# VH-VL binders against q95uq1: the designs that were tried, part 18

Target 1, 197 residues: q95uq1
Amino acid sequence: MSDNHEEESNVPAYVPGKHVSVDQLKQQDAEDEALKRYKESLLGTGVHAPKDDPRKLVIKEMKIQIEGRPDTIYPLDTKELIKEMKTKPFVLKESCHYKITLTFNIQHDIVSGLKQTNTVYRKGIKVSTEKHMLGSFAPQALAHSVTNPRHGWEEAPSGMLARGSYTAKVVFTDDDNEEHLSVEYAFSIKSDWKSDD
Below, E stands for the ipSAE of ESMFold2; O stands for the ipSAE of OpenDDE; V2 stands for 0.75 times the mean of E and O plus 0.25 times the DockQ between their complexes.

## First folded at step 4 (VH-VL)

Design f02 (framework fv_sonavibart; at its last look DockQ between E and O 0.02; V2 from the best seeds 0.00; counts 0 for: pae O 11.0 > 2, placed apart)
Fold by OpenDDE, look of step 5:
Structure f02 (fold): chain C 197 residues (1-197), chain A 127 residues (1-127), chain B 103 residues (1-103)
Amino acid sequence: as target 1 above (197 residues)
Amino acid sequence: QVQLQQSGPGLVKPSQTLSLTCAISGDSVSSYSAAWNWIRQSPSRGLEWLGRTYYRSTWYNDYAESVKSRITINPDTSKNQFSLQLNSVTPEDTAVYYCARVGYSSTWYEDYYMDVWGQGTMVTVSS
Amino acid sequence: DIQMTQSPSSLSASVGDRVTITCRTSQSIRSYLNWYQQKPGKAPKLLIYDASSLQSGVPSRFSGSGSGTDFTLTISSLQPEDFATYYCQQDYTFGQGTKVEIK
């Protein structure tokens, strides 16, 4: 009976701290073991910094996952694709379970305290705002992926008042309140997947 | 037909609080299809949006930066009305104040138009 | 801050004239432009919303056009009741107004 000690990787709880650049992190003598671990977790093996792209956060994809349904994938490699996404609404059946995964690259420097703010609108009026702390991300060879909710599923609203067409704006900001990215998308809440409601 | 009826004093002393009320008929202050706004008009500043209140499963408020520290807009569901409070008034706050409804706009989130207005209330700030 | 500039600030016209008012925004924003009419001692009245949509009950002689940063309100044939001040609005910002006076 092998006691699989699941080493709870105690990822140190993100403590909002002073923004430290990759260069600063490299130069700092890690007297603090927690800081050393944090540094090791962030610096990875590869820094990607295209000279011709000043962006720190570059979105690649948005994926809508619905329980029991095929995934909806939006490629977001270009500005044109980002703009086009809002013209292609996805459908949520009322009371369905769904989650959204965003894939992005980090360039040039560490983005500290990345926060996602998702605001939903109906007919030009705000109906909800959700804020998610995503954490800190360093440049690396592989794209980062974040899923909301991190665990489980979100339930789509139900009822006559919930049904209809929506638009949403997702904004990514860091600890310094720098806006790195804004994307807009659209969706509909329906009583059924095929309903014209 | 939706109508807005304003009430409140037309004279306020400096440093006091300006208070106005807007009564709604033909619609609900908690309507998910509306937002309720305060706007003022003066010769010096023209038409100026002050803020709004609206209900979307919970109550939201947005305020103009110019008055954000002094302004409160409160809904009253029991009376089907909403109010404006502007604290620490100065002569610069002298204006005609309007309540207005924002109705349906385009599907996009930054489109706002005021389709119903109150009759306006002239408020003078004077000692 | 969004700046809105109307042109002209005032104009004189006669009954039956075609009147054109322009509104320019400082930024190309996604929000649509709206037009209001205001008569002395009255609240503004919505005429056009979303750049070109005519508000219910507004005469068809009123029309709106434009995109990006440049928008236009047109009165095809000015009537006696149309002498008023007109305002454009986008987001939470209003133009300075255009007064249409009788010639």
Scores: ipSAE 0.000, ipTM 0.539, lowest interface PAE 11.0, mean pLDDT 84
Fold by ESMFold2-Fast, scan of step 4:
Structure f02 (fold): chain C 197 residues (1-197), chain A 127 residues (1-127), chain B 103 residues (1-103)
Amino acid sequence: as target 1 above (197 residues)
Amino acid sequence: QVQLQQSGPGLVKPSQTLSLTCAISGDSVSSYSAAWNWIRQSPSRGLEWLGRTYYRSTWYNDYAESVKSRITINPDTSKNQFSLQLNSVTPEDTAVYYCARVGYSSTWYEDYYMDVWGQGTMVTVSS
Amino acid sequence: DIQMTQSPSSLSASVGDRVTITCRTSQSIRSYLNWYQQKPGKAPKLLIYDASSLQSGVPSRFSGSGSGTDFTLTISSLQPEDFATYYCQQDYTFGQGTKVEIK
């Protein structure tokens, strides 16, 4: 990455240039000519969403990457696939290194300050809640991709008390507190891998 | 809590235009999570969907084929309401007319259930 | 268009009875079937959405089941206030209705 020496905070929300920064547009801002031109520009690229689909966020897949293991991919672009996630748990070996990548499209309008809140449960008891800011995104033909962590790996817990079955709920919201998607999934922490893990 | 309140005349002469309005409270007519519908009910045809209006960066309308040539559904964002205009009415258009909301969610967006209804307006078409 | 057949067209039952109403579609609609209750002179009221999800505020004696082409609304123990006509709906098409009469 190159060093960015641009001044931090003297940029207007709308710039009358060739390209408007997604981070400068907000979902609930009053519509104006600059925003209208930006939306028309995006529609001209062939990113027209189905008119009867109200979703602004469409998650295509969630990819679980574990160091030294094959990727586990969950397609999530239909209601049935989202419901099936909790019946298809993935396995993490104690202390393994992993990361999660989301691939998604934005429809109709920009989503500002998209964030995920992940709550993990064991036997119905909440054991953790983590929040991750993903960023701001505009409609475009090419899918967006976000990996957490951005660099390196997360480490799975270890120990006899950490082993077992878990359920989790991830909720995607934005700066306006609009809820875009809620997904339930399951996983287990084990002492070693199975052949089908 | 979302509520729909209907208004309009209950008697229309054949060949004239039927005009009804539905005022919305507790939600915005331009909400992405809603579509605003007109439905009528008569003994001969039962419950019959007529059309809808909804906002997705621009306004869209969809109409039932049986009335498509005569119907217009218009949103009014300043008054937070939507209207029905049905041209060239005949006695066959005599019915109770309802406005209703289809609520959408990211999980249930493919299911067009009508969770809020107006009180209904009895419209008689006679000379 | 997908055709819907609702049965029976009417039924009479006693308070406390288990009542079953069926809706069949000419093509699979997955689980996108909704049930409404309509009392005389009133607008329809949503009871069940997505085949089996109970609408907030609706008594637990109402339940829905089914997927594909065959769907059922069940009232486990009929009450006097359940006198009404019941409609199934998918997409923008309604069934013809089932009138439930309590003597």
Scores: ipSAE 0.292, ipTM 0.673, lowest interface PAE 3.9, mean pLDDT 84
Fold by ESMFold2, look of step 5:
Structure f02 (fold): chain C 197 residues (1-197), chain A 127 residues (1-127), chain B 103 residues (1-103)
Amino acid sequence: as target 1 above (197 residues)
Amino acid sequence: QVQLQQSGPGLVKPSQTLSLTCAISGDSVSSYSAAWNWIRQSPSRGLEWLGRTYYRSTWYNDYAESVKSRITINPDTSKNQFSLQLNSVTPEDTAVYYCARVGYSSTWYEDYYMDVWGQGTMVTVSS
Amino acid sequence: DIQMTQSPSSLSASVGDRVTITCRTSQSIRSYLNWYQQKPGKAPKLLIYDASSLQSGVPSRFSGSGSGTDFTLTISSLQPEDFATYYCQQDYTFGQGTKVEIK
C-alpha cells in the first residue's frame, strides 16, 4: 500500500502533510486509470463507522504481554473504561520482560504518517518519552494493532529506586500534527507479582 | 481562537423564509473535530436546538423534529461558513438565533458541548 | 427524549455567597452534562463540560459535580460578574435556566 501523492504522479509516493478525504479522493479522480486504481486500493470497504463519531482513530484495547505469564487486557470500548485506565494500574515485576499492544480502528478517512508518543511519569516528573513512526492506516472493518517493542521484549526497571507507581500517556498524531488519540494509564513496578511494594 | 460571526436580516414576514449565515474563523467547517449547530432562544420556549451539519468523509445533517419539515442547513467550504434556512415562518419563530460549534474529544465523542457561539441575531417574524 | 429540570428557577444572592444549582435528568446520562452562563443580550458561554471539566478561561470558583441523573454547579464565592442565568445541557436539550440575581 502506497502513501497519498495526489499532485505529482499516477503511482503516488509519500508526501508529508498531504491528506485527502475518502470522498474527495473519489471526486478528484483524474482521467488517469492508474490514479483511480490507487485511490480504490486505499479506500477499502471500512467506511461504515458511525457517522456522528468524529474520531478517525478509535482505541479498542490495550494488552500487556508479560513473558511467562497470562496477558493483561484492558478493553477500551467505553468512555468510562478509557477514563479508568489511570485508576486500574497493571503490575510489572522488576526485570520482567513485557510488550504492549494497542488495538484500534481507523474510520472515515486515511490517517497518514501516524506517530505514537509514549511519556512515562514518576511522581509527576517525566522519566522517559519514546516516539515511534507507525505509517499510514486506511479505514477497514478489522482493527489495526501496533506492538511496542516491534522485536523482542522490553525489560522493566529494577532496584529499590525503580519500584513504585507510575503514570503514562500515549498520544497519536499524524503528519498534520492533528491529535487522534490521547490515553492516560498507570502501572506499578514491584519486587514480586503479589508484593505490597 | 475559534470565532463565529452571524449575518442575516432581523425582520422576516410570515410565510417567508428566514435565512442566516454563520462565518467561521480559526477552524474549518469541514473539521472532523467539530459539528456546526443552530439554536434559537425565546421567552416562551428558552433555548431550542434546531439542527446541525458536520463532515465525516461526506456531509450529514440532523434536524430537530419540531422544525425538520421546514429547515435546511448548508455548509459552504469555499467561504468557510454554514447557513440556516427556515421556510414558512410564523410569529412563533420569533427568537434570537445563534450558531454554535460542538467540539469533540479525540478520546470520546458523545458529550455535545457548545464551546463557541455566534453573537446572536434577533429575528422578528411580523408583517 | 430526556427531561431536564433545574433547581431553583431563580435565586437572590450577595457578592461572596456560595451558590449551588442542580440539574436532574429523567434517565441516566452518565457524565454528559454541560453548564452555561448567559448574561442579558449575550450568547451563552460554556463553563463546565463532561459534568466536572472546567472550560479554559473560566474562573476556578466555578465547579461541577455529579453523574447519572443528579448534577450540580457550584460558585464558591459569587463575584459581581456572576449575576446571570445558568443553563444545564445534555445532547441537544437545555434546562429551563436558573437566574441568579443580586439581593
Scores: ipSAE 0.107, ipTM 0.629, lowest interface PAE 5.7, mean pLDDT 83
ESMFold2 (binder alone), look of step 5: mean pLDDT 89; pTM 0.924

Design f03 (framework fv_sonavibart)
Fold by ESMFold2-Fast, scan of step 4:
Structure f03 (fold): chain C 197 residues (1-197), chain A 127 residues (1-127), chain B 103 residues (1-103)
Amino acid sequence: as target 1 above (197 residues)
Amino acid sequence: QVQLQQSGPGLVKPSQTLSLTCAISGDSVSSYSAAWNWIRQSPSRGLEWLGRTYYRSTWYNDYAESVKSRITINPDTSKNQFSLQLNSVTPEDTAVYYCARVGYESTWYEDYYMDVWGQGTMVTVSS
Amino acid sequence: DIQMTQSPSSLSASVGDRVTITCRTSQSIRSYLNWYQQKPGKAPKLLIYAASSLQSGVPSRFSGSGSGTDFTLTISSLQPEDFATYYCQQDYTFGQGTKVEIK
């Protein structure tokens, strides 16, 4: 499975199997059946929603990657982890290069036109609103992965007026205007990194 | 009944890699309803969660911020076990290491209680 | 992540005493708080999960209560085998522990 950046990748390639000896076929069939059961287990898990879980969008984690720095990872599998996110701000050095990757599963039905709206606040005042189209996603065994920006890096603001603490809210919706998830987070822009950042 | 049995070295030199394993009986390491954790305990730091591995249509790992650059937790479905590898150890990594299972409830609000624990392995990092 | 403050850090008690240990969190965790007992040289043992649910096989003298940010573990009548260290836990964070010592 590939991330949403390979939206056009759809290879229908058909490669027929090869025949082997009778004894090897029996042994190979046993191994093939084990692999087939494993794959069916993965697909069944991805397609079959857990009991009492009504979510169509299940975000496993959000990863913040800063050029030249270690990744910061936020697990978001539960409501408690999602609420906790705003108490664990990340730091961006002014003018640093960064990108954010979401790893997620889709449950129940295809989600068409998944998009995120990210609103940033400073001292309670809205300073920006950005909308990003993520794509359309189907239930599947392997998690989906989407990185923003898709190419290269985003650049953090710079200057004395840009430095400070921020809060943000990201809302995930689809083409039917169904709201799947809302996450609040926090970050700060500083003139340099601290040893514990 | 589920049981966890730990194995691995008790003494490790600074800068080397610590490697521990946790063998599972009575459950599968790929069980959808479980997550497999490593925790350590020292007098100075108390109980400290290090990370977990779990299977939910694919394998996932979560790691504590303090160790995430040095830690790897790997499941082994063939042996029904999971391992901890901690690179570049220092004397501050001296602790008793435990493996533990988190059992999940059937609802999507998961309470991460650790209902089964291994016996613990005392690891000393010294020259 | 979520800060947990456990109190007291230690206490001295006699057999038959009612013992109360508290755990406070920096933000609401609903009822997702768990309590463990640890005896010297042993792994921790789960006593209470989801704030108030008694783990199978744990004596009924142990009880948990609370929700949100304030939680309590109570031992109604302390027994000799209950002298141990007790820990609260939420997700990947543990409290610092409360040692229950004999008077």
Scores: ipSAE 0.000, ipTM 0.433, lowest interface PAE 12.0, mean pLDDT 82

Design f04 (framework fv_sonavibart)
Fold by ESMFold2-Fast, scan of step 4:
Structure f04 (fold): chain C 197 residues (1-197), chain A 126 residues (1-126), chain B 103 residues (1-103)
Amino acid sequence: as target 1 above (197 residues)
Amino acid sequence: QVQLQQSGPGLVKPSQTLSLTCAISGDSVSSYSAAWNWIRQSPSRGLEWLGRTYYRSTWYNDYAESVKSRITINPDTSKNQFSLQLNSVTPEDTAVYYCARESYSSTWYDYYFDYWGQGTMVTVSS
Amino acid sequence: DIQMTQSPSSLSASVGDRVTITCRTSQSIRSYLNWYQQKPGKAPKLLIYAASSLQSGVPSRFSGSGSGTDFTLTISSLQPEDFATYYCQQDYTFGQGTKVEIK
């Protein structure tokens, strides 16, 4: 003990732990529950397909639109519809204006950098390979829709050498090089429309 | 886990209808992630796929060309099972018949049969 | 239809041996090939799917490789329970089988 004007300081001061109010704790619990319910709601709407469907990419349909003509719709929801697609060729008239719309769902996980690679063959010979970036898509209840071209129309080839029957294969992959789907289809380029086209 | 249990007759007379049933436990016959198959095995033909039934938004059936005119595969959601009916059987239909679940990876071209029934030996003779 | 050929049709091996079985297809199937094991009187059992993916519960001594038209199933160290017939499968078509027998 020192004989001075200060108190003895050999005892440690009591330092209370950080104080958190009851109201703050209750608010944290309420916010945690609200956040959990919100996430469950988003997950529920994001998994709009049956929970046990293992597919990440579900193509509902491919729609071929030709200016001035009825739409041609290929449902692709089942494996057999996908396999049979090339037995149901569509027709493009020389120089016609057309566009293709894909309607699809994404399930389970976000798909980053979804792209399609479309390879076209004529008489067994590869005549073109086109790659189209579709974008990145999250699971959601409402189906996604992508049209190519995004604006206006594509023009079909013309000329005697362009006319004929074609087969094509489109492969859907992502930035991780995961292959989601492969579809073979067929089409013809003709000088004029048939009554059944 | 998933188990498939088969039942049906082992002896069938020529020209009659073969009827087999496959009861499912551990999964639903209407599971969107599966298809339900009948596959048979004989010394002369080996393993031979006959057909499948599956639910996606409605029920679908696919059949092998060799039996397409004689075969019916039917699901029964209330009993969680599916059946095979094969009409007008001949001695060539003598085989061990299996039911099997078809499962998929991320693509439907990458599919496999992961669970099988115990098998039913079917003999077609008079 | 795509034709599938397994080789060899049969082989004799001893416990501890490395066993290799091949499956060839008449046209490319990428990696869409599966392998099954069948013991006498039993149903086939899935071992490998998508050419190289090991099914849950299958011992790690089993492995698959290959793509396109040429595929291989390997058993790194054969065990007594591995004497069986092995089948490859693609689409709704199966190979003819390879019988692995003792000796």
Scores: ipSAE 0.006, ipTM 0.537, lowest interface PAE 9.4, mean pLDDT 82

Design f05 (framework fv_sonavibart)
Fold by ESMFold2-Fast, scan of step 4:
Structure f05 (fold): chain C 197 residues (1-197), chain A 127 residues (1-127), chain B 103 residues (1-103)
Amino acid sequence: as target 1 above (197 residues)
Amino acid sequence: QVQLQQSGPGLVKPSQTLSLTCAISGDSVSSYSAAWNWIRQSPSRGLEWLGRTYYRSTWYNDYAESVKSRITINPDTSKNQFSLQLNSVTPEDTAVYYCARVGYSSDWYEDYYMDVWGQGTMVTVSS
Amino acid sequence: DIQMTQSPSSLSASVGDRVTITCRTSQSIRSYLNWYQQKPGKAPKLLIYAASSLQSGVPSRFSGSGSGTDFTLTISSLQPEDFATYYCQQDYTFGQGTKVEIK
């Protein structure tokens, strides 16, 4: 049984279970309450993260943008979608121009020095590891967005040896070495586009 | 290794307040990836969750409806512990009381599994 | 409230037997079901979380399966130390327990 009077903006005067919450508030002095309200204002109190969700980083989507082609979008806001990403590879044509955009929310507290480490594998062998500093981000109502490269485009490799299937693992960490998320994905480099690419 | 150590009296008279403490080692009571729970066990009611406290920029408490009017769970960051107070006890509150941690991960944050438990405290409510 | 039913309430088995315990929920809980072992006089110990994930340090003879409303805990080859009561749990609610007695 849920007694959920807290959903309303106005709390009823008579709430039988509220004495514990009232007593807890009585233990805080006026300065603590003022500081709490200030912190809530500073962190954007209009952005209410789910209290039981411990995640500080929630990736809404990863977007693969290729010059002259429609965007490929991977929603990643649930663990099921993150696991499925590995089974849905995207395609890059040799020498195409591309960029990757992450759209994400920050919950609960400021994340300082968020960075991604992207490791790429071919046939089980590690072929590259790249680290990108994304920046520092605060909780806010609108999602944050970071594009790599920040300016212009990356160019996909070319040649017979570059063509083939790849897997990758990206890990998101911060200045405190806290690991926020790990995602595995796949892609292919091909000589030309398929109709479904 | 995370460990939970319980302390408190094993005998409480009817109408008095039951007070128990759970000391934490190997983790912080204010860890974002943890919630700190009290659970009791009796032959008549089985395993019964009582409530939890956890830190997400501010402290939150959730309580089972059956005890909500009588229960307080408080963290103590200076001693790295959390406590249970249960007011106006009756013989029906006689049980073994456990503290336990729910440890969250990004992969399974919606699953409230209790990975570490205290040793338990038998509490008898009688004169 | 989501109701949980464990089956059987108790069972007797011989060392080496495959033991199966079930937990059924009145509504779908996806895969958010956990299994605990409790020995007499001890606190419960987490065995399996998220229906099928084995907790670190738990012997591989324990396994979990299921999703939605039907879940199973399996002990592939029962050992003497497996005498215990087993509980399923979801969303802060525990099943009534299954007592496993070794013959």
Scores: ipSAE 0.310, ipTM 0.675, lowest interface PAE 3.7, mean pLDDT 84

Design f06 (framework fv_sonavibart)
Fold by ESMFold2-Fast, scan of step 4:
Structure f06 (fold): chain C 197 residues (1-197), chain A 126 residues (1-126), chain B 103 residues (1-103)
Amino acid sequence: as target 1 above (197 residues)
Amino acid sequence: QVQLQQSGPGLVKPSQTLSLTCAISGDSVSSYSAAWNWIRQSPSRGLEWLGRTYYRSTWYNDYAESVKSRITINPDTSKNQFSLQLNSVTPEDTAVYYCARAYSETWYPDYYMDVWGQGTMVTVSS
Amino acid sequence: DIQMTQSPSSLSASVGDRVTITCRTSQSIRSYLNWYQQKPGKAPKLLIYAASSLQSGVPSRFSGSGSGTDFTLTISSLQPEDFATYYCQQDYTFGQGTKVEIK
C-alpha cells in the first residue's frame, strides 16, 4: 500500500486498503466535490480505467499536425495498436512545419518527471537522439495532452540526402527510472506531397 | 521459484467465519504483475473463482457475485501473504480451497494462473 | 458473464493416442484462454496460456489453438502421466472440465 503526497494541496490524500466499488463510493456522495476528488484518488478514477490494467501510462493517441494539412491520428491505447504503428508510416514534405501531440491517461499513481527519449534510425543507423521532459501527471478522468514543440513548429529536414524512409523508437521513463512504454514508428521525408494528399 | 503455502482450519461450523491464509515465497504480494486469487472446487460446482486482490499503486479487490456479501480478501505486505475471510458459512461452502497467482508478463486481459497453493479441504458441518 | 463449455465431458484413450479437447465461449475472448491439467488430489497446473503459448516446463506434446469463441487443446501422443482432468479458463470463469481416462 502507498500514499501519494505529491498531489496539489487542495486534493485530499487517498487512504490505501479501504477500497470499495467505484459505484458504491461515488453514488454515496456525488454532490460533495472534495469527497468526489478524494474518492477519485482512492479508486484511480479513469472513467474507463480497468482495475486490473497495471499500466501507469496509457497513450490514447499520437497526433501528427502539419501546417496547412489535415491531422494524422494514431490510436495507441492497446498493445496491438502500439505494435501496428511501425507498419503505418506518416509522410513529411521536406521543410514542412509539424508538431506531435500525445494524449494520455495516468493510472494508479502520480508519475513524476515523465520524459521521452526519441531515437531515429535510417537503414538501421542511428541519426539522432532527443530527450524531452513532459512533466509530472496525476491520475484523473480527463486525458493529459502534451505537444512538442510546446511553442511554434518543428521544421522537417531538407535536401537530397535527407529524403528517404526512417524508423524511430520512443521510450517513456520517469524520475525513478521506471520504463513505462516503448513505441516504434516510421516516417518518410519526401520532396513533395502526394497528389491525393 | 514462486511458491504458495496455505494454512487454516479444515472444519468449520455453519454460521461461523472461514479464515484461510496463503504465504508467498519468491514473489511480493505487492508485485505489479500479479493478482492473488482464491478459488474453490467441489464435485457439484466444479472450479469456482471467489475473488482476487492486487496492488497497482493502491490495493484493489474483485469478488465473485455469489459470495460478494460474505467475502473479504486481504493482503499483508509485512508477512508477504494474503488471506480469505468467508462469513456465515453453510454446508454449500464445503470445498477444497486454493490460492493462486494470476500473472501477466504483458498487460490485462492476458492474466493466467501460473502458481497454485497445495489446497485446503474445508468441511462445513454441524 | 462469459460461459465456457468444454467437450467432451470425458473421454477414454490409450497411450500413444492423439487427444483433442474443445472449449467454446459464449462471446469472443480473442486469444485470452488458458488450459490447465489437474491430477487427482492435486492443484491445477498451467499448460497453455493465451490460447497457444506453451508454459515453461510443459512437454511439447501439448498444444493449444483457436481464437474468438472456439479453442482446442491437443495432446499429440498421450503418455501415462497425461490421464487427468483438463480445464479451460478465461479471467474468472472456468470450463466444467474434461476427464481423460485410460481405455
Scores: ipSAE 0.000, ipTM 0.460, lowest interface PAE 14.7, mean pLDDT 80

Design f07 (framework fv_sonavibart)
Fold by ESMFold2-Fast, scan of step 4:
Structure f07 (fold): chain C 197 residues (1-197), chain A 127 residues (1-127), chain B 103 residues (1-103)
Amino acid sequence: as target 1 above (197 residues)
Amino acid sequence: QVQLQQSGPGLVKPSQTLSLTCAISGDSVSSYSAAWNWIRQSPSRGLEWLGRTYYRSTWYNDYAESVKSRITINPDTSKNQFSLQLNSVTPEDTAVYYCARVGYSETWYEDYYMDVWGQGTMVTVSS
Amino acid sequence: DIQMTQSPSSLSASVGDRVTITCRTSQSIRKYLNWYQQKPGKAPKLLIYAASSLQSGVPSRFSGSGSGTDFTLTISSLQPEDFATYYCQQDYTFGQGTKVEIK
């Protein structure tokens, strides 16, 4: 039949995918203007990654927001800043309400199914493991941001057994189980806020 | 690695609802790199795609025009499976039903190839 | 909707023969054409995707070619286990099948 009949297809031609380069995506859509425009809107116009930076995930900052207190911001866009994270612990008061926002860029190609696995340790013993799906993200000039929890607040633990020093490791992977980044950090749970908190 | 296992009744009466499930191992039903399909096969109609469900940032469903008014395909993330419900069945719905995964190719991401298939379920619609 | 025409509907061949099966589409599908093998009582098995890419684990005697509207599956030297029905597929549409039978 004619080409006009294909315009009414209800079956999408595009399948959500794993790693797809910007150049490959645009090349394959050369003959389909509507699909090309859709994919270009997803990929972001005018994005360019540095040739000497192979990272697909670049975390610009981590923001810790505590209800009733000023935000704490950790810049994380260099390898050195990431290494220093565990030497600059943050403090949570027992039962305080908090949330964490990651601001990041994606470079080179789309990252599909970005997820984080956060494991918390106390005195070398694993205390908890949390996994969060962040979503799929394309290279674009404006940074992406994800807040956990999406609505409301997370509550810090309480009690004598909860107080103390913790270390944590967060690993960022995708649907292909490719590891993009691993960050070690530290925090403490205290009964009261201190002047240096 | 990835396996699909089907379950459901082999005999359904006309006008009733056909219900089949496909259990997934080795992959997640919410994987961004997959779409989960139902296909049936009969001597008169050959291989016939019925529909698919897949997760991007939200769940999407696509259905074949021939069954669109009677079909529902639902994912279940807690059980890592997806199901087929086909309403108001007739003898013409008698077929072997397969579930299948559409895989992903980084180079050919518009290609909807089925790389893993369930074992098939023979469904007979008779009184 | 894109119409698929698969030919021949059946063929008889001997072990060692070169077998060619054709699939034609009513409009261009670029390279988004897949080939499957089905044996009696079993599910179809993917052989070729994107017209010419060999699926992992599939013997190299199977090959695919073509683009646009004309596609070919070739079995260079038919083996006993290759007697089966072969289907082409694009998106949600399957061809009607080609049965490869013993001569």
Scores: ipSAE 0.000, ipTM 0.427, lowest interface PAE 22.1, mean pLDDT 80

